# VHH binders against Ubiquinone biosynthesis protein COQ4 homolog, mitochondrial (COQ4): the designs that were tried, part 8

Target 1, 235 residues: Ubiquinone biosynthesis protein COQ4 homolog, mitochondrial (COQ4), of Homo sapiens (Human) (q9y3a0)
Amino acid sequence: SDGAGPLYSHHLPTSPLQKGLLAAGSAAMALYNPYRHDMVAVLGETTGHRTLKVLRDQMRRDPEGAQILQERPRISTSTLDLGKLQSLPEGSLGREYLRFLDVNRVSPDTRAPTRFVDDEELAYVIQRYREVHDMLHTLLGMPTNILGEIVVKWFEAVQTGLPMCILGAFFGPIRLGAQSLQVLVSELIPWAVQNGRRAPCVLNLYYERRWEQSLRALREELGITAPPMHVQGLA

## First folded at step 1 (VHH)

Design m18 (framework vhh_7mjh_2)
Fold by ESMFold2-Fast, scan of step 1:
Structure m18 (fold): chain B 235 residues (1-235), chain A 121 residues (1-121)
Amino acid sequence: as target 1 above (235 residues)
Amino acid sequence: EVQLVESGGGLVQPGGSLRLSCAASGFTVSDNYMSWVRQAPGKGLEWIGRIYSGGDTSYNPSLKSLVTISRDNSKNTLYLQMNSLRAEDTATYYCARDEYYSDLGEYFDYWGQGTTVTVSS
């Protein structure tokens, strides 16, 4: 309203120099420990402003994406009806998302809050991307092991162009053994890039209105094909 | 409408070979993981093997030397080649479409009606 308070909860105003320092520090920490989701989040916020504007503009031009920007749905334990999701048929998006969370011991609430984006709508776009990441594991059939995370990052890099995704895709493979690296380069990167190019922007999907939809039907709608091999146990 | 139709079962002599077919309609087999599963009389289901969308295969280690899974994309058909058949291979054989989700394991969303293989003299 009149500027008396922060733009949104947890917002921290920073200068371009401060953003540069945060980006450098968070990039170093994310490479050292890619499971530090908080450092990955800071890197994304401090390096992605131009790309976030492009993504926001793409969402505005899509009918479903425009609804998402207008209504600003959130994926968190406070917004999810876990009992309802558990009651959905096996193979539905909601049931398989819940299964993914349970099997991988991930919570929707483990994501760091947005702090360093100075535009409220762009702050929503990057928060939406973070909340959608677990849905991409479900859509792509990828586990949360190192190999699976790198494959998802290649898909995300092609889809969004976010600097954090590009860095994760290119430098993540340094952590892989020779067998996994061979499989990644020869089979999984081509598959991830092909599907990333074919699929519409994943930020334009109103997941909260598709919980009952068959995951198979959703993959067919998006043009996402099965992985060339089962990735579980290869990392 | 999704449909899987197995064929090629019948009576086989011990030591013989048999090739089962599974014709798919309503979807493309090369876009999916496909499995073969069998059930011997009075026993539970035994997974035989699968073919991935990219064409690679994996098998139950106890059956690897006995079986080969393949497909013909032009005919949208899955095959199971079995060699050196024994009386204990007598079972109803099913083709199934795998629906793999991250860390879900084996999950089949469509099954054929099955084809019976009897190995006896």
Scores: ipSAE 0.005, ipTM 0.363, lowest interface PAE 10.4, mean pLDDT 80

Design w01 (framework vhh_7w1s_2)
Fold by ESMFold2-Fast, scan of step 1:
Parts: C-alpha cells; sequence; structure tokens
Structure w01 (fold): chain B 235 residues (1-235), chain A 119 residues (1-119)
C-alpha cells in the first residue's frame, strides 16, 4: 500500500490551516493554564517543524544523539524499572528522578501521545523532549509550580528554540505575583539562560544509561550550576 | 547570592550545652541545611542535616544534638547538649539548594565557628 495508513501509532494527518488553528487554540490554552500538558504538546507539534528539523540534525551529528535517534529509548512506566531505580544510591539521577515524580505527584505516563507531526523521526524528537521535560526539572532543581515551570521554559527555549518554549518563557511571567516576578527577572532568568547556553543539548543525553550517575556529578559534567535560591517555597 | 553566617560558638566545659545559629541571606526561602564539623588534623564530617519533614544525625551526636529551623528568620539551629571534649571542632553550616535530603554534597558553606570543650 501507498502509506495511506498512519505513519506511527496515534498519528493524525492535518493540513497547514488545521495546524494553524490547533496552534492558536493550544497557545491560548497553554497561556491560560501552562499545566495542560496536552495543549502544550499540540502547540509543540504544530509550530515547531523547522526547529524540530534543526534539533534532529544536531542529534544526528552528535554520537550519543545519533544513538538515541537509532534506538528510540522511551521514558514511561512500562520502560522504567522503578524497583531498580528505587534501589539506587540517594543522589543518583535515577533515585532523584523518582523523588521528583513522587514529591510533585507526576507520572512519566501523563504526557499526551504525538499526533500532528507528519514525519516519524521528528515525531520521536518531540516525544523525547516531552519525556525529558521532567528530567530537566530534576537536573535544574526546579519544582512544578508556576515559577519553576517558567524557569525550565527559559532553559528549554535557549536550548531548543522551540516556539512553545519561547511562548511559555515570555508570556508565563504574566501569571506571577510581584515578588516572584522580581526574583525571576533579576536572578532566575539570567541563571537559566547562562546554564542553557553552557550545557550541551539535553536531547543528546542518554538518560537511561546514566541512572546510576551522581546527579551532582552529572550537573558538573553538563555545566549546570546550583539555583541562586530555592524555588520550592515561592508562589 | 546566598550567604551563610554562623554564630554561637565559644568555650564551654564538658557536660555543658551550647546553641549554634546559622543565618541565611540573599533571597532564600527554603532548602535542606546541614551542620558539619572539622577537628584539627581530621576530615570534615556531617553532624546533622534538616530538610522539609526530615532530620539526620551522625551516630556520635544522636540523642545529644538537635537540629531545628525557623523559616521566618531564615535561620537553622544546632542545640548541643552533654558536650564532650571530642566535640571540639570548627562547626560549618551548609546549604543544599536542590533540597535533596541525602545528598552528600552542598552548594554553599559558611565560614565556620569554633567550639572548644574543656575538660
Amino acid sequence: as target 1 above (235 residues)
Amino acid sequence: QLQLVESGGGLVQAGGSMRLSCAASGFTFSYAMGWHRQAPGKQRELVAKISSGSTAYDDSVKGRFTISRDNTKNTVYLQMNSLKVEDTAVYYCAADLYGTFYSPEYDYWGQGTQVTVSS
């Protein structure tokens, strides 16, 4: 057959006009409620085509990134050995990732499947980004409150150039109170931007091969510095 | 930038009590905090650590020392009871900004405060 069926599981073919409408609706919803993971996912799929190609090409040129594109590792409850991660030393990437999930009451499986990307490899790249997002919270020491999500979006915007990350970084601060906005602008954005520029592309990191590595040693390897303040208590 | 300042050290007789204070400044709201000590010629060792809902102590001080926090004052305390000559050391306050309770590393250290226990 001529490929009339889906390119991958859950693929939905869409026209440029349909993609424009989905992008507009997703952008509005993501700005209204940045915790809507499904709407953030749709925005990323519909607006990021050129940027996803750049990211995919960067991954192909990196030895570790190329291996990730070839092997297609996934982060989900079906692929994670939670018992093994729980047995790892405190402070290891895997153990701290599990702690992040528990403390923030999130699951690896909360991410919407990729639907609106017409290229299978680019669909994997955006899915990888979604699955890695919680790992970035762990690497950066950021909670899932509004301020923490905005800080992570600034880091992601610098790292990836994805339109959804740029929009989240730029318009997310509208939701903040004066004190949080002050610390965001004066301390946290400069910190996030500096780390985003210094760190190698986080999509090129094979997290599944680094579960046992000390999180602090991994941060040092990536050039990620400690936050200038603890964000957990800020509203 | 976060700054940690220790106070409350000094000279005390064996069997006595002392309270150390660590004041944090520089737009800090909450994080895991620890007390470490270093005696002359020895390596620095963990004394006590506190994070949200959890505390940990070195076996040598368990039952004698108590770590506590006052978040409104951005201050951590180490209450030291039944002091022994071997508790003599420079005591350092340390902050873990990632809040990982069991992390062996800290992001910021104070300059230290001397505690001398006489026989």
Scores: ipSAE 0.000, ipTM 0.287, lowest interface PAE 11.3, mean pLDDT 78

Design w02 (framework vhh_7w1s_2)
Fold by ESMFold2-Fast, scan of step 1:
Structure w02 (fold): chain B 235 residues (1-235), chain A 119 residues (1-119)
Amino acid sequence: as target 1 above (235 residues)
Amino acid sequence: QLQLVESGGGLVQAGGSMRLSCAASGSIFSYAMGWHRQAPGKQRELVAKITSGSTAYDDSVKGRFTISRDNTKNTVYLQMNSLKVEDTAVYYCAAEILPFGTSDEYDYWGQGTQVTVSS
């Protein structure tokens, strides 16, 4: 860069396209107005139900997704054979998932319970999504710092269309410093959106049957590309 | 998919210097880049590795070799000084996806470039 300073504290210059994305996010937030807790709940339940039905239908149409719906596998400390995963080859999905958990000090059990979905199958779909979230960090190479979480949320928003993923993607960035926000808007959001569109539905992946698969080979199968930058050092 | 092409190898006399280049077909910004070498009848070994903000070297080359990268040109360099006959090997450029990447396992490899040091 030419060394031009900001016009004021926290000013971040953005392109017209970047401003368009930020404006769209602001409009989306206005639609779900946080000051009306009752309306937010009603809209979330109505829109979430429809989106979950779409996700379930996608799973039903996929051979692997259909097996997941039938067998209802769970990812938790009670269902994982940690000793077996630890013995897997370096670079396998299972070994790298454990490495992700250890490096980021995350438990498979750090997720909220599903409460407001009356259909049992749809309740499983949203619970599966929550359990898969940590796998997405491993698959996308994103740490659990604020920037990494926002990048994963953009991927999830594109993949699922869940309203809360969309809200998290658009409003999470307000917590970022200027440098991280610049990198997010110019590099990471385009990357996350492209991969989210290219990859098949991540809910259709039977992770528990792929623990031994090379993570590199799995990324190639899904069309997931390397991140455009090393995110671990940014916040 | 990332393609790596090495250049700059050849014949040099002991005590001389040589610079190897590795040109990537795409952005190397998110990759850890390394140089490995393999002499006839020996297994391949790590020579030098560079990530954002850090470098690592094998003890046999420490102080003599310097690895560097130019992210804008998608190129990695290995500057070799005070060359010894035992540095004779095929030198390979390799890339590892970050923060993905196993313990020094590399995802992409070049075809190699021959370096021959004569006494």
Scores: ipSAE 0.000, ipTM 0.135, lowest interface PAE 13.8, mean pLDDT 75

Design w03 (framework vhh_7w1s_2)
Fold by ESMFold2-Fast, scan of step 1:
Structure w03 (fold): chain B 235 residues (1-235), chain A 118 residues (1-118)
Amino acid sequence: as target 1 above (235 residues)
Amino acid sequence: QLQLVESGGGLVQAGGSMRLSCAASGFTFDYYMGWHRQAPGKQRELVAKIYSGSTAYDDSVKGRFTISRDNTKNTVYLQMNSLKVEDTAVYYCAAGMDSYFLTGEDYWGQGTQVTVSS
């Protein structure tokens, strides 16, 4: 169902025709330049409405997911205590997330705001997905290069069924060289699919209450296994 | 902040053996650990890696090099046997959350020089 209530601050009302045009245009632009995060965001918002409802309903049925929907925690520089995360033990989720941000030169604030979703609760769900994406790189042990991003997209496609994740998973490999493509198809996609099916929905994890938890213990809890050991495709 | 310090490099004659050590300042339980090398004028290449009970090697060093880990000492070793002149390089220890940490640019040691004379 649709959740009633006030619409959010950046909401832009759009007709079904406008949504169709935005979806087509953003898909074409995202395929042309996948680093256009704004276009990837528009594609996700305009094509995922039915899938977002399924994800929202799954969160409502999960005790932790229901708490997330009620409290609507955000992952941003204004909500993160970076000094506190830096003081956590090495190997904890919070310390490793901070390491990921530092070594990859990523900011939690670089995500585009949600604009084209006409239900406030579903707008939160897609925003949460975007904010959690960097946690998935940390959780799965994947770099932010093209190969790593494609592997994360396969995991996300299996986990969420979002059209933008499915498109990224299936068409992203076109950009890979022969060695990386072989490793992706023979080892990494099977690994990502198996972990995506085994793990509970990552949107149901209250990351902000797990900063002190060992990343190893969290992976074990979620049934996420170590990535395959493979030397090929090293650049 | 995790720090990696390499030791055990130096001069060795072709056909000889050498063991490199990499001491970590903290626990590496969730990290892939690896040894990379860079010869002058060449790109850095991964030669060996270890995660949990699994190891992998570049074809050029298979059967000659062995990577191992002592979790009680937070130390990773690279045992190099039957050394060749082309093994001459600066050897770097690396720790990362993924098996492709060459692209992830995770934690790196300062490097240790290995020179194999003919």
Scores: ipSAE 0.000, ipTM 0.234, lowest interface PAE 12.6, mean pLDDT 77

Design w04 (framework vhh_7w1s_2)
Fold by ESMFold2-Fast, scan of step 1:
Structure w04 (fold): chain B 235 residues (1-235), chain A 120 residues (1-120)
Amino acid sequence: as target 1 above (235 residues)
Amino acid sequence: QLQLVESGGGLVQAGGSMRLSCAASGFTFSYAMGWHRQAPGKQRELVAKISSGSTAYDDSVKGRFTISRDNTKNTVYLQMNSLKVEDTAVYYCAADTPLEYLMSGQYDYWGQGTQVTVSS
């Protein structure tokens, strides 16, 4: 019941005024010390609320999206059957996702907890987005080097409109070397934007029910084209 | 994604010295890095932090510990001198990296910890 505890595991209840103060404070702190990841996270959560509502409403109108909101699947080591994924055919979504995790040494459990979103359903939406991020690397064929991350972030910014994604897309490139920056601007951003506009919302894809689907066929279904160049070894 | 690998630690006599190393891998770009420690029954505390050549230290280690960074290797070091029994703790490397958070949503980057035991 109300006042009995948090809405979810890491929830911290805050008023609209408190959210405004947290957003202002975290923005100021992020500018003062841009390496304060905790402040950047707070800023992302406190400024993304309107966009999360738009994403949630869009999911409600989609048949798969509505099922995802109802059933609230999670992508984590406790919910993934890694042995089952390893047994899937080469080239299936599940097998290629597992390969992505192994090659890039990524764990699905490394996502930041959601704290300052007071609506439990919107908190699920932002958690889903964070968990889906690794799937986007697999769908787009992007490595986790800085160039690959920036390309995925441009796709996410176009797809979601989340302030955090927009900020990452615009600030990420500032740390690229000249060669990677030229490739990003001339080839990869146009590609990411085109695919982001063409593909249906990636939050509506019930990944857990598509593990056996061919990754090539899934990309074709979503209108995602092959990368214009090999991004591994760049950045 | 960013991963931290710690090395060093072990047993040392009071008054002795020890150096801890932390190598960051995943993808390479500048970020703040630091060392934290947790002794039994205590909360994890910041020991030292380095960013853009600026350093910060806990008052209990000022003048005894030095943090340094090799940007070419993405490695941070903690040189510990004049060690005291009270410095006994598990030492954790941490990376404070908002760009990793913006890109991947992962911002709590910690090493797995290395035990430092200072005998009397």
Scores: ipSAE 0.013, ipTM 0.321, lowest interface PAE 7.7, mean pLDDT 78

Design w05 (framework vhh_7w1s_2)
Fold by ESMFold2-Fast, scan of step 1:
Structure w05 (fold): chain B 235 residues (1-235), chain A 120 residues (1-120)
Amino acid sequence: as target 1 above (235 residues)
Amino acid sequence: QLQLVESGGGLVQAGGSMRLSCAASGSIFSYAMGWHRQAPGKQRELVAKITSGSTAYDDSVKGRFTISRDNTKNTVYLQMNSLKVEDTAVYYCAAEVYSLFGDQYSYDYWGQGTQVTVSS
């Protein structure tokens, strides 16, 4: 709330009018450059309040999700035990997550902090969503190129219903060439939608307690199937 | 098709060192790279594997061998120290497209092999 005390470390109180202005500006910037993690974050925070409450309530009803909300684990360079993850068997979630980060030159720390959510628990939920995004690339077998990012956004839009994910899914394809756009529409969107509908909510997965689990077995548990084609090298 | 060419093999005395190189015909950035070896009458075995920063080694070579990669030169190296007679084998460079979904999209490329002979 406006003028409230400290809700969390980066909280900035904003009025409904200010939230509307931030949403409009961040939406325009995110559509122009979806690699602007900070603008995507602002869009999510200013437009997602109702959806975040639904996601939070879903997590409260799930045994694993409830534990996540209570303990509030974070995925960052400072919280990851790199030595432990490197020692895990090939094919385990933790080992494959590290491999994904290494191959794609991605850091767990590239996520913008939450600033414009007036509820501390909802602020955690949206931050959790941001931190698990790289895990979704790993689970779905999607690269970090623009086509792969759009496919992940379609999965996230179906899974979460967050306005920023819906906007990214529907308008992100504007940046694609004709060949990638045809592949996206004919093959990859149907695949992403089907997996998103089939899988249980990925926010309910306590990744930090599943590092040793086989990625193959986890995909089977979640109902995630292989992509219909090799997406690497497409733009 | 990615082509791999090994070099640096030969004859070395036990206790000596040797460095193998594997030059790729194209970018290796998206590949997991490894060294395998096959001794006469034995099965081919993985010696060392490297992605863009993580490494893995067979127990028999831990502390003695070091795998490294240079993405700007599209080259992978195997530094072999404290060589033993039992390290004698044909050494193969291999590349696999690291599939983010696993084995269904993995492709293996192999070099022709380079002979390493360690004499007592």
Scores: ipSAE 0.000, ipTM 0.241, lowest interface PAE 11.5, mean pLDDT 79

Design w06 (framework vhh_7w1s_2)
Fold by ESMFold2-Fast, scan of step 1:
Structure w06 (fold): chain B 235 residues (1-235), chain A 119 residues (1-119)
Amino acid sequence: as target 1 above (235 residues)
Amino acid sequence: QLQLVESGGGLVQAGGSMRLSCAASGFTFDYYMGWHRQAPGKQRELVAKIYSGSTAYDDSVKGRFTISRDNTKNTVYLQMNSLKVEDTAVYYCAAKTYEFLGNSYTDYWGQGTQVTVSS
């Protein structure tokens, strides 16, 4: 009797008061137990709405970003031609993305569904952001170990301003040992911040149309510099 | 805070079969799962992996081993057929989950289960 179907798959409608309670509860749980990534997901969905509108508006003003919003491409096992990507030249975005997936043992489909975003277009923006995360690892040359994830998080925080990215960037380092923490603070955070400020919005890049492009040339186009050290061996 | 518990290891004769089970407990969430093994004196290696029906296998086990997942029980299985003495190893269940808005990956490992194949 209530409600006329979902806006999208897995959508759960919530009031502003319910969102406030979920945000407060999930923030407390995420800080108390950062291994509860389900609470981190709830916090992000309930607190990110204003920032998502800003990101969507930036995409609308960019010719490539506007096309992404119009066509709604997805990065998933069902939408990727893995055989085609494997046939691309060594050093291309597509080949390096596959190498990232294989080395780190991750899948394009390793994502929780969006539930608490009440606007379908903003739900797409946050889904796109999550799917683009693997591209950021590829662009920045970062592994999925804890140090690499924190470096990418600093880049994402600067790029997006999403509250959860900011929290992850500032509180993530507490999980590091002394050597990794020193390297993070002295070398990697300045590098990530510089690249995040210099690069255009990562949501405006139509990755699916750039699989053949040299990763080196793409980095140069985006103003992304090589990592100051090899992170995979540090953590 | 996903916890992985393996079962089904033990002693088996060459040419025999064995099924390993890995029960996942904690937050129910889409994640990449696989089986790894570590033979005496060797480094840990990937044996098989599964996500959303997509599977991949190490060449040494392709055609002999099958990975499958029961989402209702949050359990992944490794069916091992035509076992060889060279398959003797400690077998580890592994999962990699994704932090939704934080965009971070977390690795989980089981305690390992011994599989010994005798001639």
Scores: ipSAE 0.015, ipTM 0.370, lowest interface PAE 6.9, mean pLDDT 80

Design w07 (framework vhh_7w1s_2)
Fold by ESMFold2-Fast, scan of step 1:
Structure w07 (fold): chain B 235 residues (1-235), chain A 118 residues (1-118)
Amino acid sequence: as target 1 above (235 residues)
Amino acid sequence: QLQLVESGGGLVQAGGSMRLSCAASGFTFSYAMGWHRQAPGKQRELVAKISSGSTAYDDSVKGRFTISRDNTKNTVYLQMNSLKVEDTAVYYCAAEWLGYDSPTYDYWGQGTQVTVSS
């Protein structure tokens, strides 16, 4: 078995988007100081720790968020009742989440455990964010292609202020072709930012108690509007 | 853009069977697919709907009609058995994008005529 420390964070499985972010971050640091690669990790961890405390405190002040922190529900293959989700009406949160997983061939279990957070409650908050990410694709109607991932990252950056989300939002577009970049900047970023500002904190939503809720009704409750276009066919 | 083209309609005797096909020019897995029909002088009505493993049918066709999907071929079928004169209508294929919050179907086919003679 290999130990998991800061050195191994650079060896985690990464999407093309995440590799682009690491490359962009390394390039930015090399431009400023070529030998400060360790500073990227330190800055990310320091900013992340402060942001996680803010998010945790916001959850404590919200009735539903406080319940989530108390009960610490998990979204994984071992905790999901796939048979129950499959039996739900079309258009329900649970049924559409299951459809998202199947269409995009993703598993609830693809999220690595948190390795760099000392506080157990803050470790839960970041793990909750990671598990909720796929649910945000369902809420926003976004696929897992590069463009869809960047749109979700803009929403997440506005919502959470997490450094990874901010970096993903700003440096992810480097991987896009000219047409997708134009659509992103002119249509999708404004839409994602507006929805991120309008919606209450997504970490405060008890998804496991809302599987039966209509996705349409949930979007209305959260102030999430329909996407300006179908993103499925775009890079 | 998603385009839907119906085929398999025509004239059939009461008590006979017919299969309608709806070929999509794009990916349909993320869509709920349905068959609607419109008889002369009547409103268009839902006949059958399929999404993932779930199906729904109008009471007038339950037990007689079966909707199915071949995701590999991007095709939806409506198997119609024990046809009645009252089943005479233009049959339309429709697709609703489930990831988009819309109360109506996103795409419609041109329709195919089914005529059941006594």
Scores: ipSAE 0.005, ipTM 0.239, lowest interface PAE 9.8, mean pLDDT 76

Design w08 (framework vhh_7w1s_2)
Fold by ESMFold2-Fast, scan of step 1:
Structure w08 (fold): chain B 235 residues (1-235), chain A 118 residues (1-118)
Amino acid sequence: as target 1 above (235 residues)
Amino acid sequence: QLQLVESGGGLVQAGGSMRLSCAASGSIFSYAMGWHRQAPGKQRELVAKITSGSTAYDDSVKGRFTISRDNTKNTVYLQMNSLKVEDTAVYYCARDLSEYFTSLGDYWGQGTQVTVSS
């Protein structure tokens, strides 16, 4: 029979003091090394509870977002029909997502599991956010180099208000060379902020029902404009 | 500047094991590291990737290969078990600035030959 067990797979219950200590430690590590996805995940889970509630409530009020919360779709190699996506027209969301994965050598399965969120639905919301991150690179036309990651973080910070995204946006630029930093501040941050404010909440988009949609048409629907410059290849 | 030096390649019989090492001249702690391979007449492909918190593998090597890192020694390892003739390739160590590997890593080793005989 059902009944006994953790709130969800991999859940680890923690006290408020333990959450505070995990948040402080993971924030320090994530700022030092943004490639520590486990530390970025812990920071998001321990500091984002109120923000996750706001995002969850926003999803509940949106017809598409409410369906996502009800059906809880996942983006993983086990849920994606890669062969079918490859057969879609060039320029469709599905074909461009696969191109992004191939060019950047990314697997949809590389995300750390959710562990430190004490609410099952909020745990799904943060997991959905993590899985959607790769789609944001595709939507924004951003590569996975450090400059592109920082631009996506500025968009995410404006969109979600998650503490992890705000910290990544403000402190990530410490890792950039002078040329990239100048381009980021003068061109890319204003662009990312403007698009983040214009676009509806990216958590409300049912990507799995939009694979055949033209990426250009989807960008127009969301109010996302082309980048002001090519970010690929910048130091 | 960063140098990546591979070692541990050579000739091995099918079903055997081999461990490749990649020694970096500087810190790898804050970087994603990976092993790529290129067989004759084929494109270079990502075999295994390691970040501080996760590992990923190509389907052809899942369950047989294990990537690991030692940050104190600035070294990345690829443990290869149950080797097949199809694993014959030049193996390259690469560093990437991103959590995601691009088709072009920012630093590459010179490559080490692995030959698996039947």
Scores: ipSAE 0.000, ipTM 0.133, lowest interface PAE 15.1, mean pLDDT 77

